# VHH binders against q9p7j3: the designs that were tried, part 29

Target 1, 174 residues: q9p7j3
Amino acid sequence: MILPLFPETQVHVFVYENVSNCAAIHEQLISQNPIYDYAFLDAATILYKKQVYSAIIRALEDRRDEQMKTKTIHSEVILSLSPKTEISSAFRQFSMTKKSKNIVVVKIDSKLTEEEEFERLDKLVEGNRVEFSDEELQKLIDFKVLKKNYKLDPSTLENPLASILSSIALRGYS

## First folded at step 1 (VHH)

Design e8 (framework vhh_8emy_2)
Fold by ESMFold2-Fast, scan of step 1:
Structure e8 (fold): chain B 174 residues (1-174), chain A 120 residues (1-120)
Amino acid sequence: as target 1 above (174 residues)
Amino acid sequence: QVQLQESGGGLVQPGSSLRLSCAASGFTFSSYGMHWVRQAPGKGPEWVSSISSGGSYTNYATSVKGRFSISRDNPSKTLYLQMNSLRPEDSAVYYCARLDSYGFPETDLRGQGTQVTVSS
């Protein structure tokens, strides 16, 4: 996808369900294996495509303005999903864990085509790839996790999009 | 209500220049990024250029880089596209569009567009 404010930035987003090797992937992330340089998100925390793209745009704005708080653009995406600027809490809230079953994977600044990234990731992730769509994401979301992460009240849960996007865009000021 | 009104198109010869304008109303113009999109007959929409809400950052499609210049005047709520060295392949209906309040591209075009025809 082309982002109009960052048209030269290559962005790929992949969704996997029923992943059986999250513990192995987590170990590679902890060891900082460069092959795993992606943002690995727990799909239980993602409800909309716009939620992911909003976090990507925020991270790219922070990189452009030399205001990144983390070491990589991929970790900055994870931070940007959080309504707070607390790095540790953001990673706890949104990153995949050893116990994750469904994941969303973001690649920024890819040197490969989408098809080539797909082939690479399919060798790293033992699960079923599904379409990156609101319909598929809504099958994987955990609404209790979503409510907790974004501090949603019961009335907002029926149509949370605006609240979630506002939290991402206005982090620390909303 | 959100309204975008494009103007400034016309029929010109290759090598000519045109300046397109987009008058915005119904929202806080200075709070939104804006972009220009064009659509030629029989083709899908093609992104042309973007500008951040404050005007500090601009981007261009490779096909127009160096020839087109995007700008905005927030007090007058107007977006501009200066088009130089026009080529026949620039012929299209040009639309201005708003990025949503979260910085994501809006897919729905709100104005009627302005026709640019570059022909000898």
Scores: ipSAE 0.035, ipTM 0.522, lowest interface PAE 7.5, mean pLDDT 87
Fold by OpenDDE, second read of step 2:
Structure e8 (fold): chain B 174 residues (1-174), chain A 120 residues (1-120)
Amino acid sequence: as target 1 above (174 residues)
Amino acid sequence: QVQLQESGGGLVQPGSSLRLSCAASGFTFSSYGMHWVRQAPGKGPEWVSSISSGGSYTNYATSVKGRFSISRDNPSKTLYLQMNSLRPEDSAVYYCARLDSYGFPETDLRGQGTQVTVSS
């Protein structure tokens, strides 16, 4: 996928459910294995495609403006999901953990087709790929976690997307 | 229309072998990576194996690695799963699954499944 505002940057997003090897993946990430050059998100924290896209765009903007707070574009995506500025908080909130079962995987600056990228990624993830859609994400979301991460209340829950996007966009401006 | 049809399942004893087949139609089979997943009663779906569109890459769940072998024949649009050294815990309905490309408003597709029962 090509984002309109970043035509030179190819992005792929994958969703996996019932992943059995998140712990193993997590260890590889900790070891900074370059083969695992993706943003691994806990699907329990993701409700909308636009949420992911917003984070991606924010990360890309940060990179463009040389304002990245993290070392990699993928870590910046994780940070960008958070309404908080603290990197550690963002990772705790949104990053895949050893206990995760469902994940969203983001690849920035891919040089491969979606299928090629999937073939590569599929060697790393032991799980079932599902469609990257609001419908599928909605099946995987933990609303308790979502409410906590974005401090959603009864008023904002009427339009969670607006609140989430605002939180992402306004991070660091409060 | 996209269609997947699994076959080859059955009741077998532990240690035996089975070969599952999946007949694909309604799409360009050679353009898609294919997967086997299984689901036992009361359990969620479990990923078993994957093979790339061209067959160059294969992957297996740890639970089946060394025992199962995935392959495909693109000209005949058929996916295979050779299952050796079967165990009771391998008992499940096995599904052949196709993934849609990113950006398409389609969900992953699978067939009706084939029952595999391993029991002494």
Scores: ipSAE 0.006, ipTM 0.230, lowest interface PAE 9.8, mean pLDDT 90

Design e9 (framework vhh_8emy_2)
Fold by ESMFold2-Fast, scan of step 1:
Structure e9 (fold): chain B 174 residues (1-174), chain A 121 residues (1-121)
Amino acid sequence: as target 1 above (174 residues)
Amino acid sequence: QVQLQESGGGLVQPGSSLRLSCAASGFTFSSYGMHWVRQAPGKGPEWVSSISSGGSYTNYATSVKGRFSISRDNPSKTLYLQMNSLRPEDSAVYYCAAPYDWLGSREFDYRGQGTQVTVSS
């Protein structure tokens, strides 16, 4: 994936549905096993490809400007999805849990090719890989979760993309 | 309820060493990665070091790399920070922390009461 203003940064995004081992993955994440150095998101919180890209771009901007609030770029992606700058709230709202069924996985600065990352993740995740597309994401989203996370009004629900992207881009700038 | 109790701080001269300890209870210590975080008066929290659940992987802030060493003893449920070549800028309250997130957050949900480290002049 090629991002505006970060053309040398390698980015991969993977989507898995019907994941049966989220509890095992969560255990590895809590133990801070470096093999699992990815951003593991609950797909119930992601509606658009642009939502994920905007969070990635914001995280890369914060790293460039030495303004990261978290230790890793992957944790910063999770934080960057939230309208607020509070990390514990962001993780409760967007990160994978032991109860998750569908996940979005982000890898930044991979030393591996996309094909090699696919092979690695397919061994860690017991689920069905699907295309990273708006069409597939819209099958996995929970609109009640989305509305709560972004404080969406009924009028905003007609066109949530602009509101979501503004929330991500303006996080921390009031 | 999660409880973390830090100890080992004190007032020392520049160039001295201290070893901090953190006694953990109320959770399965051996299942969680652990962190040391410090906070100086008037400043926000600064992440210092992290260790994985089994102790095989460690990370350090650039400002302390080569001077500090993190370790743990799972049977005794204790986390350690060995601090060598202490500098005045290391003066802070030191907290051990179990993060809400799993890999690398500098914002942490669980902290103890902290232990004060003061390095003179």
Scores: ipSAE 0.013, ipTM 0.402, lowest interface PAE 7.3, mean pLDDT 83

Design f1 (framework vhh_5j56_2)
Fold by ESMFold2-Fast, scan of step 1:
Structure f1 (fold): chain B 174 residues (1-174), chain A 125 residues (1-125)
Amino acid sequence: as target 1 above (174 residues)
Amino acid sequence: QVQLVESGGGLVQPGGSLRLSCVASGFTFSDLSSYAIGWFRQAPGKEREGLSSISGSEGGSTSYSDSVKGRFTISRDNAKNTVYLQMNSLKPEDTAVYYCAADLYWGSPTEYDYWGQGTQVTVSS
C-alpha cells in the first residue's frame, strides 16, 4: 500500500485467524528477535482497515516530526491506535497477547514484496491467512473490547468508524 | 530465558537503610516500551504485598503502596539492566522476603509473569 504523504514508505498488513503459537511469538518479541520486527495486534481490537491505516499514518507523522514516544515505528503504530498517550495502556488494549487467537500484523519499511512477507510470516505464524478486508475483520472483532478501548456509547457502536478515526487523530488534544 | 535475580538483603537495625537490586536477563529495559517491574514482599503468616513498581521505558512511571510511600524509592539503570529499591527508615515490620517481578505480557496490567527467588530482609538488633 502507498499512503498519501508517505509515498516512499512501503506498508503491508496481514490477518491471521486461529493462531496457535501466540505465546511463542510473544517470547520472541520480548527477546527482540529482529526476525519478528512487526506490529502484532489482537484482531479483537480492529474493526476497519481505515482504523489500522489511521494509526499507521499517525505513527509515520510522529516519526517525520521526531515526536515518537516509543523505540520503533511498529511500537508507535500500537500506541497510535489508542485514544490516550499512555504507552502501557495502549499495549494492554491493542497488542497481541500470549492468549490471542486472531492477529493483525503490520510491516512498515519492508524491503520485500507483499508475497515475500507472506511467505516469511507463514513460517512464524501458525494460523490461517485471511484477506485484510472490513468483511474479514468484522468476523474477528470483539465489540465489548472495541467499546471499552474507544469508550463508545451503545448509540455510537452501530456506526463507530467516525468516532474511532477521530479518537486516533485527536489523541493528545483533549 | 527471562530471569530476575534479587540481591542486597540482610540484617539491619531499626532506622537503617538497605538497597535491593534486581538484575534482569533475557530482555533489555531500554529496548522495551511496555513492561513493568515490581517489588513485593511476604512476611511469615502474611499475604504477599505489592510495594512499588516502575513501568515503561525512558523515564517510566512509578507507584508506591501507602505502607512504604516516602520511605522507599524505586529506580532503574538501563545500562546494567537493573532495578533498585532504596529502603530508608526501616522498621521491624519491614522484615520479609523481598521479591522482584516482571510483567512482560502486554495484556495483563495486574499479573506478573516472571518472579525472582527472593532476598531476605531482617530488621532487628
Scores: ipSAE 0.000, ipTM 0.258, lowest interface PAE 11.0, mean pLDDT 82

Design f10 (framework vhh_5j56_2)
Fold by ESMFold2-Fast, scan of step 1:
Structure f10 (fold): chain B 174 residues (1-174), chain A 127 residues (1-127)
Amino acid sequence: as target 1 above (174 residues)
Amino acid sequence: QVQLVESGGGLVQPGGSLRLSCVASGFTFSDLSSYAIGWFRQAPGKEREGLSSISGSEGGSTSYSDSVKGRFTISRDNAKNTVYLQMNSLKPEDTAVYYCATDRPYLFGSESQYDYWGQGTQVTVSS
């Protein structure tokens, strides 16, 4: 997808289900292995494509404005999903863990095509890629996790999109 | 409830040795192994200095600042949720409060961001 304010920014989003090697991937992330320079999200936290895009746009805005709180655009995407500006909390809430089973992977500013990134990720991720769509994401979401992360009340939880997007856009100001 | 507790500081003569311990409370072995753990120090009126880190894997990768490389050794005992800093050949300029901190989750290219728990442990190297 082409982002209206960032038309030259290449963005790829991949969704994997039934991932068996999350612990191994997690170890590579904490060791800062350069081949793992992606935002690895727990799919239990993502309900909509727009949720991911809103976090990407916020991260790109913060980079443009020289206001990033993390050193990598990919870690800034993870932070931007959180309604709060607390880095540690955001990573615990949204980042992939050793116990994750389904993941969403974001790549920004790739020098590779989508097909080349897929081939690279297929070597890193032992799971089944599914379409990045609201339908597929809704099969992987954990509504208890979503409710906790965005502090949704029961009535909002039935149609949470506007609340989630508002939380991302107003991060730190409500 | 979750915290890191430093111990092992004290007064030591130049050329002496100390072993600092950092014990995790409220963290399990699994949680601790998901984070890199670092040692830092701060002397009065000086900026905080990073000294050493050890990765989240058991027997993980280590790093050292140039000021302590060859003199200090970091190690971990995941069964005890403990990280150690063995300090040898201590110098008066090593006098500082020493802190351990756990690295926040990060992606490649992100620099570690550390939370400090506890008041640290004072190390004084007498002249």
Scores: ipSAE 0.007, ipTM 0.174, lowest interface PAE 9.4, mean pLDDT 79

Design f11 (framework vhh_5j56_2)
Fold by ESMFold2-Fast, scan of step 1:
Structure f11 (fold): chain B 174 residues (1-174), chain A 128 residues (1-128)
Amino acid sequence: as target 1 above (174 residues)
Amino acid sequence: QVQLVESGGGLVQPGGSLRLSCVASGFTFSDLSSYAIGWFRQAPGKEREGLSSISGSEGGSTSYSDSVKGRFTISRDNAKNTVYLQMNSLKPEDTAVYYCAASWGEYLPDRTSEYDYWGQGTQVTVSS
C-alpha cells in the first residue's frame, strides 16, 4: 500500500476473522517479542478502511515531526485511532485483547513484500484471512464499541465517517 | 435522522389482545437491520419500564421482561421497516403509554441509555 503523503513508507494491512489464539498473541505483545512488532487492533473497533489509513497518516506525521508519544510507530497507530491523546485509554479502546475474535493487523516500514508478510503472519495468527475492505470490516464491527470510542451521538450515527475521521485528524483536540 | 412512529394502541377489555407497530424512517447510511429495537411502557406515576427487545439480524436475539414473558411477542419485518409487539392476555396493569426505541447496532443494548431514537408513544388502556 502506498500513501500519497508518504510514498517511501511501505504499509500493509491485514484482516483476520475467527482468530482462536488471541490470548497467546497477547502474551507475546506483553513480553515485547520483536517478532510481533505490528499494530494488533480489535476489528470490533474498525468500521472503514479510511479510519485505519487516517490513523496511519497521523502516526507518520507525528514521527516526521518528532512528536511521537509512544516508543514505536505501531503503538503510535493505536494511539492515533483515539480521539484523546491518552495512551492507556487508546490501548484499552482499540488494541486486541485476549478475548478478541477478529483482528486488524498493521505493518509499517516492512522490509518484506505483502505476500511475505502474509506468510509470516499466517504462522502467528490462527484465523481466516479476509480482504481489507469496508464490506468485510462492516461484518466485524461492534457498533456499541464504535459509539463509545468516538462518543457518537444520534445526530452522527447515520453518517459516522466524517465524525470518526475528524476525531482522528484533530489529534485529540476535538 | 431516524424517526419512529408507534400505532395500534387503544382500549381493550381484560383478557383481550392488541398488536402494536413501530414504523421506522429517515435512514441515510443504514437500514432497519442495523438497529436493535426495544419496546418500553410508562404508566402514570411510574418509571419507564423495558418490556422486550429484538436484535437487528434476521433470526437474532430477543429479550422479555418477567412481567410480559409468555404473553407478549416481539417480531420484525425489515423489508417493511416495521417492528411489532403482539400483546395477549392483557391485564388492567398493562395500561400505559407504549414506546418503541432504536439502538444503533445489531446487538441488544444492556441499558435504556443506549437507545438513540425514541417514538412519541401510543396509549394502551385495559379496562372493562
Scores: ipSAE 0.006, ipTM 0.300, lowest interface PAE 10.3, mean pLDDT 86

Design f12 (framework vhh_5j56_2)
Fold by ESMFold2-Fast, scan of step 1:
Structure f12 (fold): chain B 174 residues (1-174), chain A 126 residues (1-126)
Amino acid sequence: as target 1 above (174 residues)
Amino acid sequence: QVQLVESGGGLVQPGGSLRLSCVASGFTFSDLSSYAIGWFRQAPGKEREGLSSISGSEGGSTSYSDSVKGRFTISRDNAKNTVYLQMNSLKPEDTAVYYCAAFPDYRGLSTEYDVWGQGTQVTVSS
């Protein structure tokens, strides 16, 4: 996908369910293997496509403005999902863990097409590809995790989109 | 895959000193500087206690628990893939198995200790 605010930046987002090798992938991320240079998110934390895109836009804004707080643009996406710029909490809340079962994978600045990235990721991820859509994400979300991560009350849980997007876009602003 | 091995434990008298070493191996696309390292201990019948940590970033930010602050010093030698814990003014209460653990260091911060060593026994008794 091409983002209107960053038309030169290629973005691909992938969703996998029933992933059996999250521990192995996590070890590769820990070793900083460049083959795994993606943002690996726990799907239990993602409810909307717009949630992911808002985090991507914020990470790209931080890169443009030379304000990145993490090592890579992909780790900056993970940080940008958090309502606060506290790196340790953001990674604990949103990144894939050894215990994850469903994941959302983001690639920024790919030199490959979406289909070529799918071919590559299918060799790394032992799971079932599903469409990156609100419908599929709603099947994988954990509402208890979502509520905790964005500090949602019962009234906002009925329609949390605006609260989530505001938390991401206005992070650090008064 | 990254592995950690502790050494330097042993028997020491109260008031004595020991230096523990944590040697890392198994790197493929990174080196020790990509990992923050923590030292932990566990005495019989007690839960694991965090003692000290050092980040992998240049400058090596350090932290210490109140029980060891001023007595223990953590340091790293990335060229030797080793982290040290210098233990001074040892007390009988410091008797425990000592472990090192590693986690990825994203600008000096990480959320999980992903690699653990096998431990080294420290006994402080007269």
Scores: ipSAE 0.000, ipTM 0.235, lowest interface PAE 11.9, mean pLDDT 82

Design f13 (framework vhh_5j56_2)
Fold by OpenDDE, second read of step 2:
Structure f13 (fold): chain B 174 residues (1-174), chain A 127 residues (1-127)
Amino acid sequence: as target 1 above (174 residues)
Amino acid sequence: QVQLVESGGGLVQPGGSLRLSCVASGFTFSDLSSYAIGWFRQAPGKEREGLSSISGSEGGSTSYSDSVKGRFTISRDNAKNTVYLQMNSLKPEDTAVYYCARDLSGYWEPTSHFDYWGQGTQVTVSS
């Protein structure tokens, strides 16, 4: 996938359900294994494609503007999902954990086709790939977690996408 | 007070071996639910380079950079609260100050998530 505002940057997003080896993946991430150079998100925290895209775009903008708060573009994606400025908070809120069952995986700066990248990633993730769509994400979301992460209330729940995107865009401005 | 202290550096001839130690204090490996200890080096005029990392979990997963893979081995001793870096087949280009660092993030990141660093130990490989 090519984003309109970043034509030189290829992005791939994959969704997996019923992942059995999140703990093993987490170990590789802890070990700083470069083969696992992805953003691994807990699908329970993701409701919309645009939420993911918004985070990716913000991360890319931060990189472009030399304003990244994290070392890697993938960690910046995770940070960009959060309305909070603290990196640790963002990771606790949105990153895959050892107990995760469903995940969203983001690859930035890919040199491979989507299919080639999938073949590579599929060797690392033991689960079922599903479509990256709002419909599929809605099946995996934990609304309690979502409400907590973005402090959604009855008024903002009428249009949660707008609230989420605003939170992402305005992080650090409150 | 969290502290990491490196030791074991020195002068060695090409092809020689050294074993570096990173002793942690102010926390214990066994009490942490998620962490990694990593080894880094920095040569004069060059950027700091990540070399190896070991998970604090029971599995003890390890990773290595291409530059040291096959020559360096990272290991952990929970009883001594120490992480080691066995360096074999040393080359002149391995000359640098070597650092260990702690990462509690549990996520892949070369340096940004490491919250504590040692003072470093000098390794010089020369004939």
Scores: ipSAE 0.012, ipTM 0.268, lowest interface PAE 9.2, mean pLDDT 90
Fold by ESMFold2-Fast, scan of step 1:
Structure f13 (fold): chain B 174 residues (1-174), chain A 127 residues (1-127)
Amino acid sequence: as target 1 above (174 residues)
Amino acid sequence: QVQLVESGGGLVQPGGSLRLSCVASGFTFSDLSSYAIGWFRQAPGKEREGLSSISGSEGGSTSYSDSVKGRFTISRDNAKNTVYLQMNSLKPEDTAVYYCARDLSGYWEPTSHFDYWGQGTQVTVSS
């Protein structure tokens, strides 16, 4: 897909449900195996497509401006989902864990086509692919986790999109 | 530009204690709080060993390798840009150069990949 502010940047987002090998994937991420150079997010933390795109845009802005705080653009996406600029906390809040069951996977600057990335990821992830859509994400979200990560009160939970996007855009300045 | 500097090493007898300091320069208070910091050591002829890490979040999530659990305590003072390693009940096998490093991976485990700065601080435990 194409982002208006970064038309040269190839972005692919994949969603998997009922993943059985999250512990194995997590061990590869800890060891920084380059085969796993993706942003692996816990789907329990993602409610909207726009939430993911906002984090991607923020990460790309930080890379453009030479202000990345993490080693890779993919780790910068994970950091950018957090309203605070604390790396390990952002990873605990949004990254896939050994206990995750549903995941969102982001690839930026792929050397492969979207179809080739699907083939590669299907070999790494033991789960069922579903459409990257607000409808599918809403089946996988944990509102308790979302509320905690973005500090939402009950009134904001009824329409949280603007609050989430503002938190992502204003991280480090609030 | 950005660097971490270790200090506090020295010669101690078995059973003794030392407190190591890791001071960050080129970082703001905010920048240091963004990173997990870990302690590592390397003895002559041995591979580098991860010992402990502490996250920058409130309360500071900590992790320890089995070789130092119960004897070493990691702590953090972000206002002073300093991370400490309190070492108690030191043994001859603790003799090594000790390094602190910043974790840019977001996975704050002793076995995580860290960036290293400086030459470390020598700890010698001998009778």
Scores: ipSAE 0.085, ipTM 0.511, lowest interface PAE 4.9, mean pLDDT 84

Design f14 (framework vhh_5j56_2)
Fold by ESMFold2-Fast, scan of step 1:
Structure f14 (fold): chain B 174 residues (1-174), chain A 124 residues (1-124)
Amino acid sequence: as target 1 above (174 residues)
Amino acid sequence: QVQLVESGGGLVQPGGSLRLSCVASGFTLDYSDYYAIGWFRQAPGKEREGLSSISSSYGGSTSYSDSVKGRFTISRDNAKNTVYLQMNSLKPEDTAVYYCAADEGWYSPEYDYWGQGTQVTVSS
């Protein structure tokens, strides 16, 4: 995918449902195995493609501006999904856990093609790949989780996109 | 049952140091459970203020509020099931009851379990 403000940045996003080995993946993430240098998100927290892209854009802006708060661009994507700047809260809210069942995986600055990343990830993730689309994401979302993560009130739950995107873009004060 | 017990508070002179301990029971502090532990304080007539946190996600990220950054350090000893807050260069405005709190859920922005607090008084 081509991002208008970052046209030279390679971005791949993958969605897996019914993942059986989240505990094993989690162990690799904690041990900081470089083979797992991706943003592993719990799909229960992601409603729209634009939500993921907005977090990616924010992370890339923070990297450009030398304002990253986390160790890698991928951990910065996880932080950037959160309306807060507190790292532990963002990871708790959005990161895959050992009990996750459906995940969204983001790769930035890949030297591989999308197909090559699919081959690599299919060896790491024991689940079913589905299309990265609003339709597929809406099958996997947990609206209770979404409401809590973005502090949504009942009036915004009917059309939460603008509120979610605003929260990501205005992370910090303005 | 999850319990958190703070200790290490007391009276100290300005510029002094204290180390607070938070002992967890009923659960273990380890990376696989994504537990986050935070230190908070509350002075009389003031709102509760977050000071520092340590998480188990991706190698244990730490955070600090601007008021304590560079003076306070959070750490943990998983073998002792204990989280520490090392407080240096203490100021009179650091006087407060200090609480530790634990979060064991990924889908709550608030901390799930709280200790009873330990009093820190910084005075001459």
Scores: ipSAE 0.000, ipTM 0.154, lowest interface PAE 13.4, mean pLDDT 80

Design f15 (framework vhh_5j56_2)
Fold by ESMFold2-Fast, scan of step 1:
Structure f15 (fold): chain B 174 residues (1-174), chain A 125 residues (1-125)
Amino acid sequence: as target 1 above (174 residues)
Amino acid sequence: QVQLVESGGGLVQPGGSLRLSCVASGFTLDYSDYYAIGWFRQAPGKEREGLSSISSSYGGSTSYSDSVKGRFTISRDNAKNTVYLQMNSLKPEDTAVYYCATGYEDFSGTEYDYWGQGTQVTVSS
């Protein structure tokens, strides 16, 4: 999908299930290996495509307005998923861990085609790539994690989309 | 290559002070905002003991074991990629090898994945 407010920005989103090498990827991320310059998210935290796109749009808006709170656009995506502007909290809530089994990977400003990014990521990630779709994401979500991260009550948990999107869009605004 | 290197240990008299340093390489403390960084010690014939930790959650959160609370202070200098342990009012029972460690904080707690080699602190007359 093309982002209407950022039509010249290349955005790719990939989903991998049954990933066996999350510990190795995590080590590369903390070493800041430029080959791993992506946002690596735990799929247990992502329910909808719109959730990911809302965070991407927020991060791109913050970059455009010179208001980024983190050092990279990919870290800004992770922060933007959180209802708070606290970097450590956002990473604990949404970032891939050594124990993650399913991941969502975001690439912004790619100089490669989507197919070339597939080939590159398939060499880095030891797992099965699946379609970036609401159907596939709903197979990987952990509703207990989602409830905790967005502070959803039981009445909202059955249909949380509007609440999640509002939390992302209104982060820091009151 | 994530590495932690401790320094600042040595021989000190009871009641004295030492400042230990832990220099991180292969990652930056700005990126490690969601990582816990802790100080531990191990004396001969005893289990490793957690002393203090620092998390870079908003407002900065620190913790201390009862054995060192009020005497030891943890701090960090992000520009130097360094964590410090200021040790005051040292006692002979503080004699141990001191370790710096870092690990990811998640809902299950902190798993310390990276450990330094340790620095010897000896408190004697």
Scores: ipSAE 0.000, ipTM 0.212, lowest interface PAE 10.6, mean pLDDT 81

Design f16 (framework vhh_5j56_2)
Fold by ESMFold2-Fast, scan of step 1:
Structure f16 (fold): chain B 174 residues (1-174), chain A 125 residues (1-125)
Amino acid sequence: as target 1 above (174 residues)
Amino acid sequence: QVQLVESGGGLVQPGGSLRLSCVASGFTLDYSDYYAIGWFRQAPGKEREGLSSISSSYGGSTSYSDSVKGRFTISRDNAKNTVYLQMNSLKPEDTAVYYCAAESWDYGPSDFDYWGQGTQVTVSS
């Protein structure tokens, strides 16, 4: 995928459902295995493609401006999903856990095609790939998790897009 | 039984350094159900203050409170099942009991579980 503000930055986003090895993947992440250099998100927290794109754009803006708060661009994507600049809370809220069942995987700065990254990820992730689309994401979202993570009230829960995007873009002011 | 045991406290002069250790027992840091390990302190008559945390994911993402940023460094050694807090440029106001706590991977309140017993740090001439 090509982002209008970052046309030279290669971005791939993959969605997996029914993942059986999240505990094994989580162990590799805590071991800092460079093969697992991706942002692994819990799909229960992601409702829209625009939510993921907004976090990617925010992370790329922070990298461009030398304002990154985390050690890697992929960690910065996870932080950027959070309405607050609190690293530990952002990871707890949005990253994959040992108990996750469905995940969204983001790769930035890949020199591989989408198909080549999928072949690599298929060796790491024991699950079924689905299309990165609003339709597929809406099958995997947990609205209780979404409401808690973005502090949504009942009036915004049925149309939360603007609130979510504002929270990502303005970080703590929306 | 799940337990966190703090050690490494003591008496040190202003400007000195100490390294605190937090050893996990009854669970494994590299295979635990815990997202993060954090350091907290409490001085007599003061509220408990969060100082630093280190996550189990993505290279051990770290966070620091403004009061200790630049002076304290958190790190982990998964092979030793231990989290460390390196404290440099210590000040008299750093005098407190220091606690280690683990945070689980759930969407409940952002509360740290499995508080240790604490280790006393005294910064005085």
Scores: ipSAE 0.000, ipTM 0.153, lowest interface PAE 14.4, mean pLDDT 80

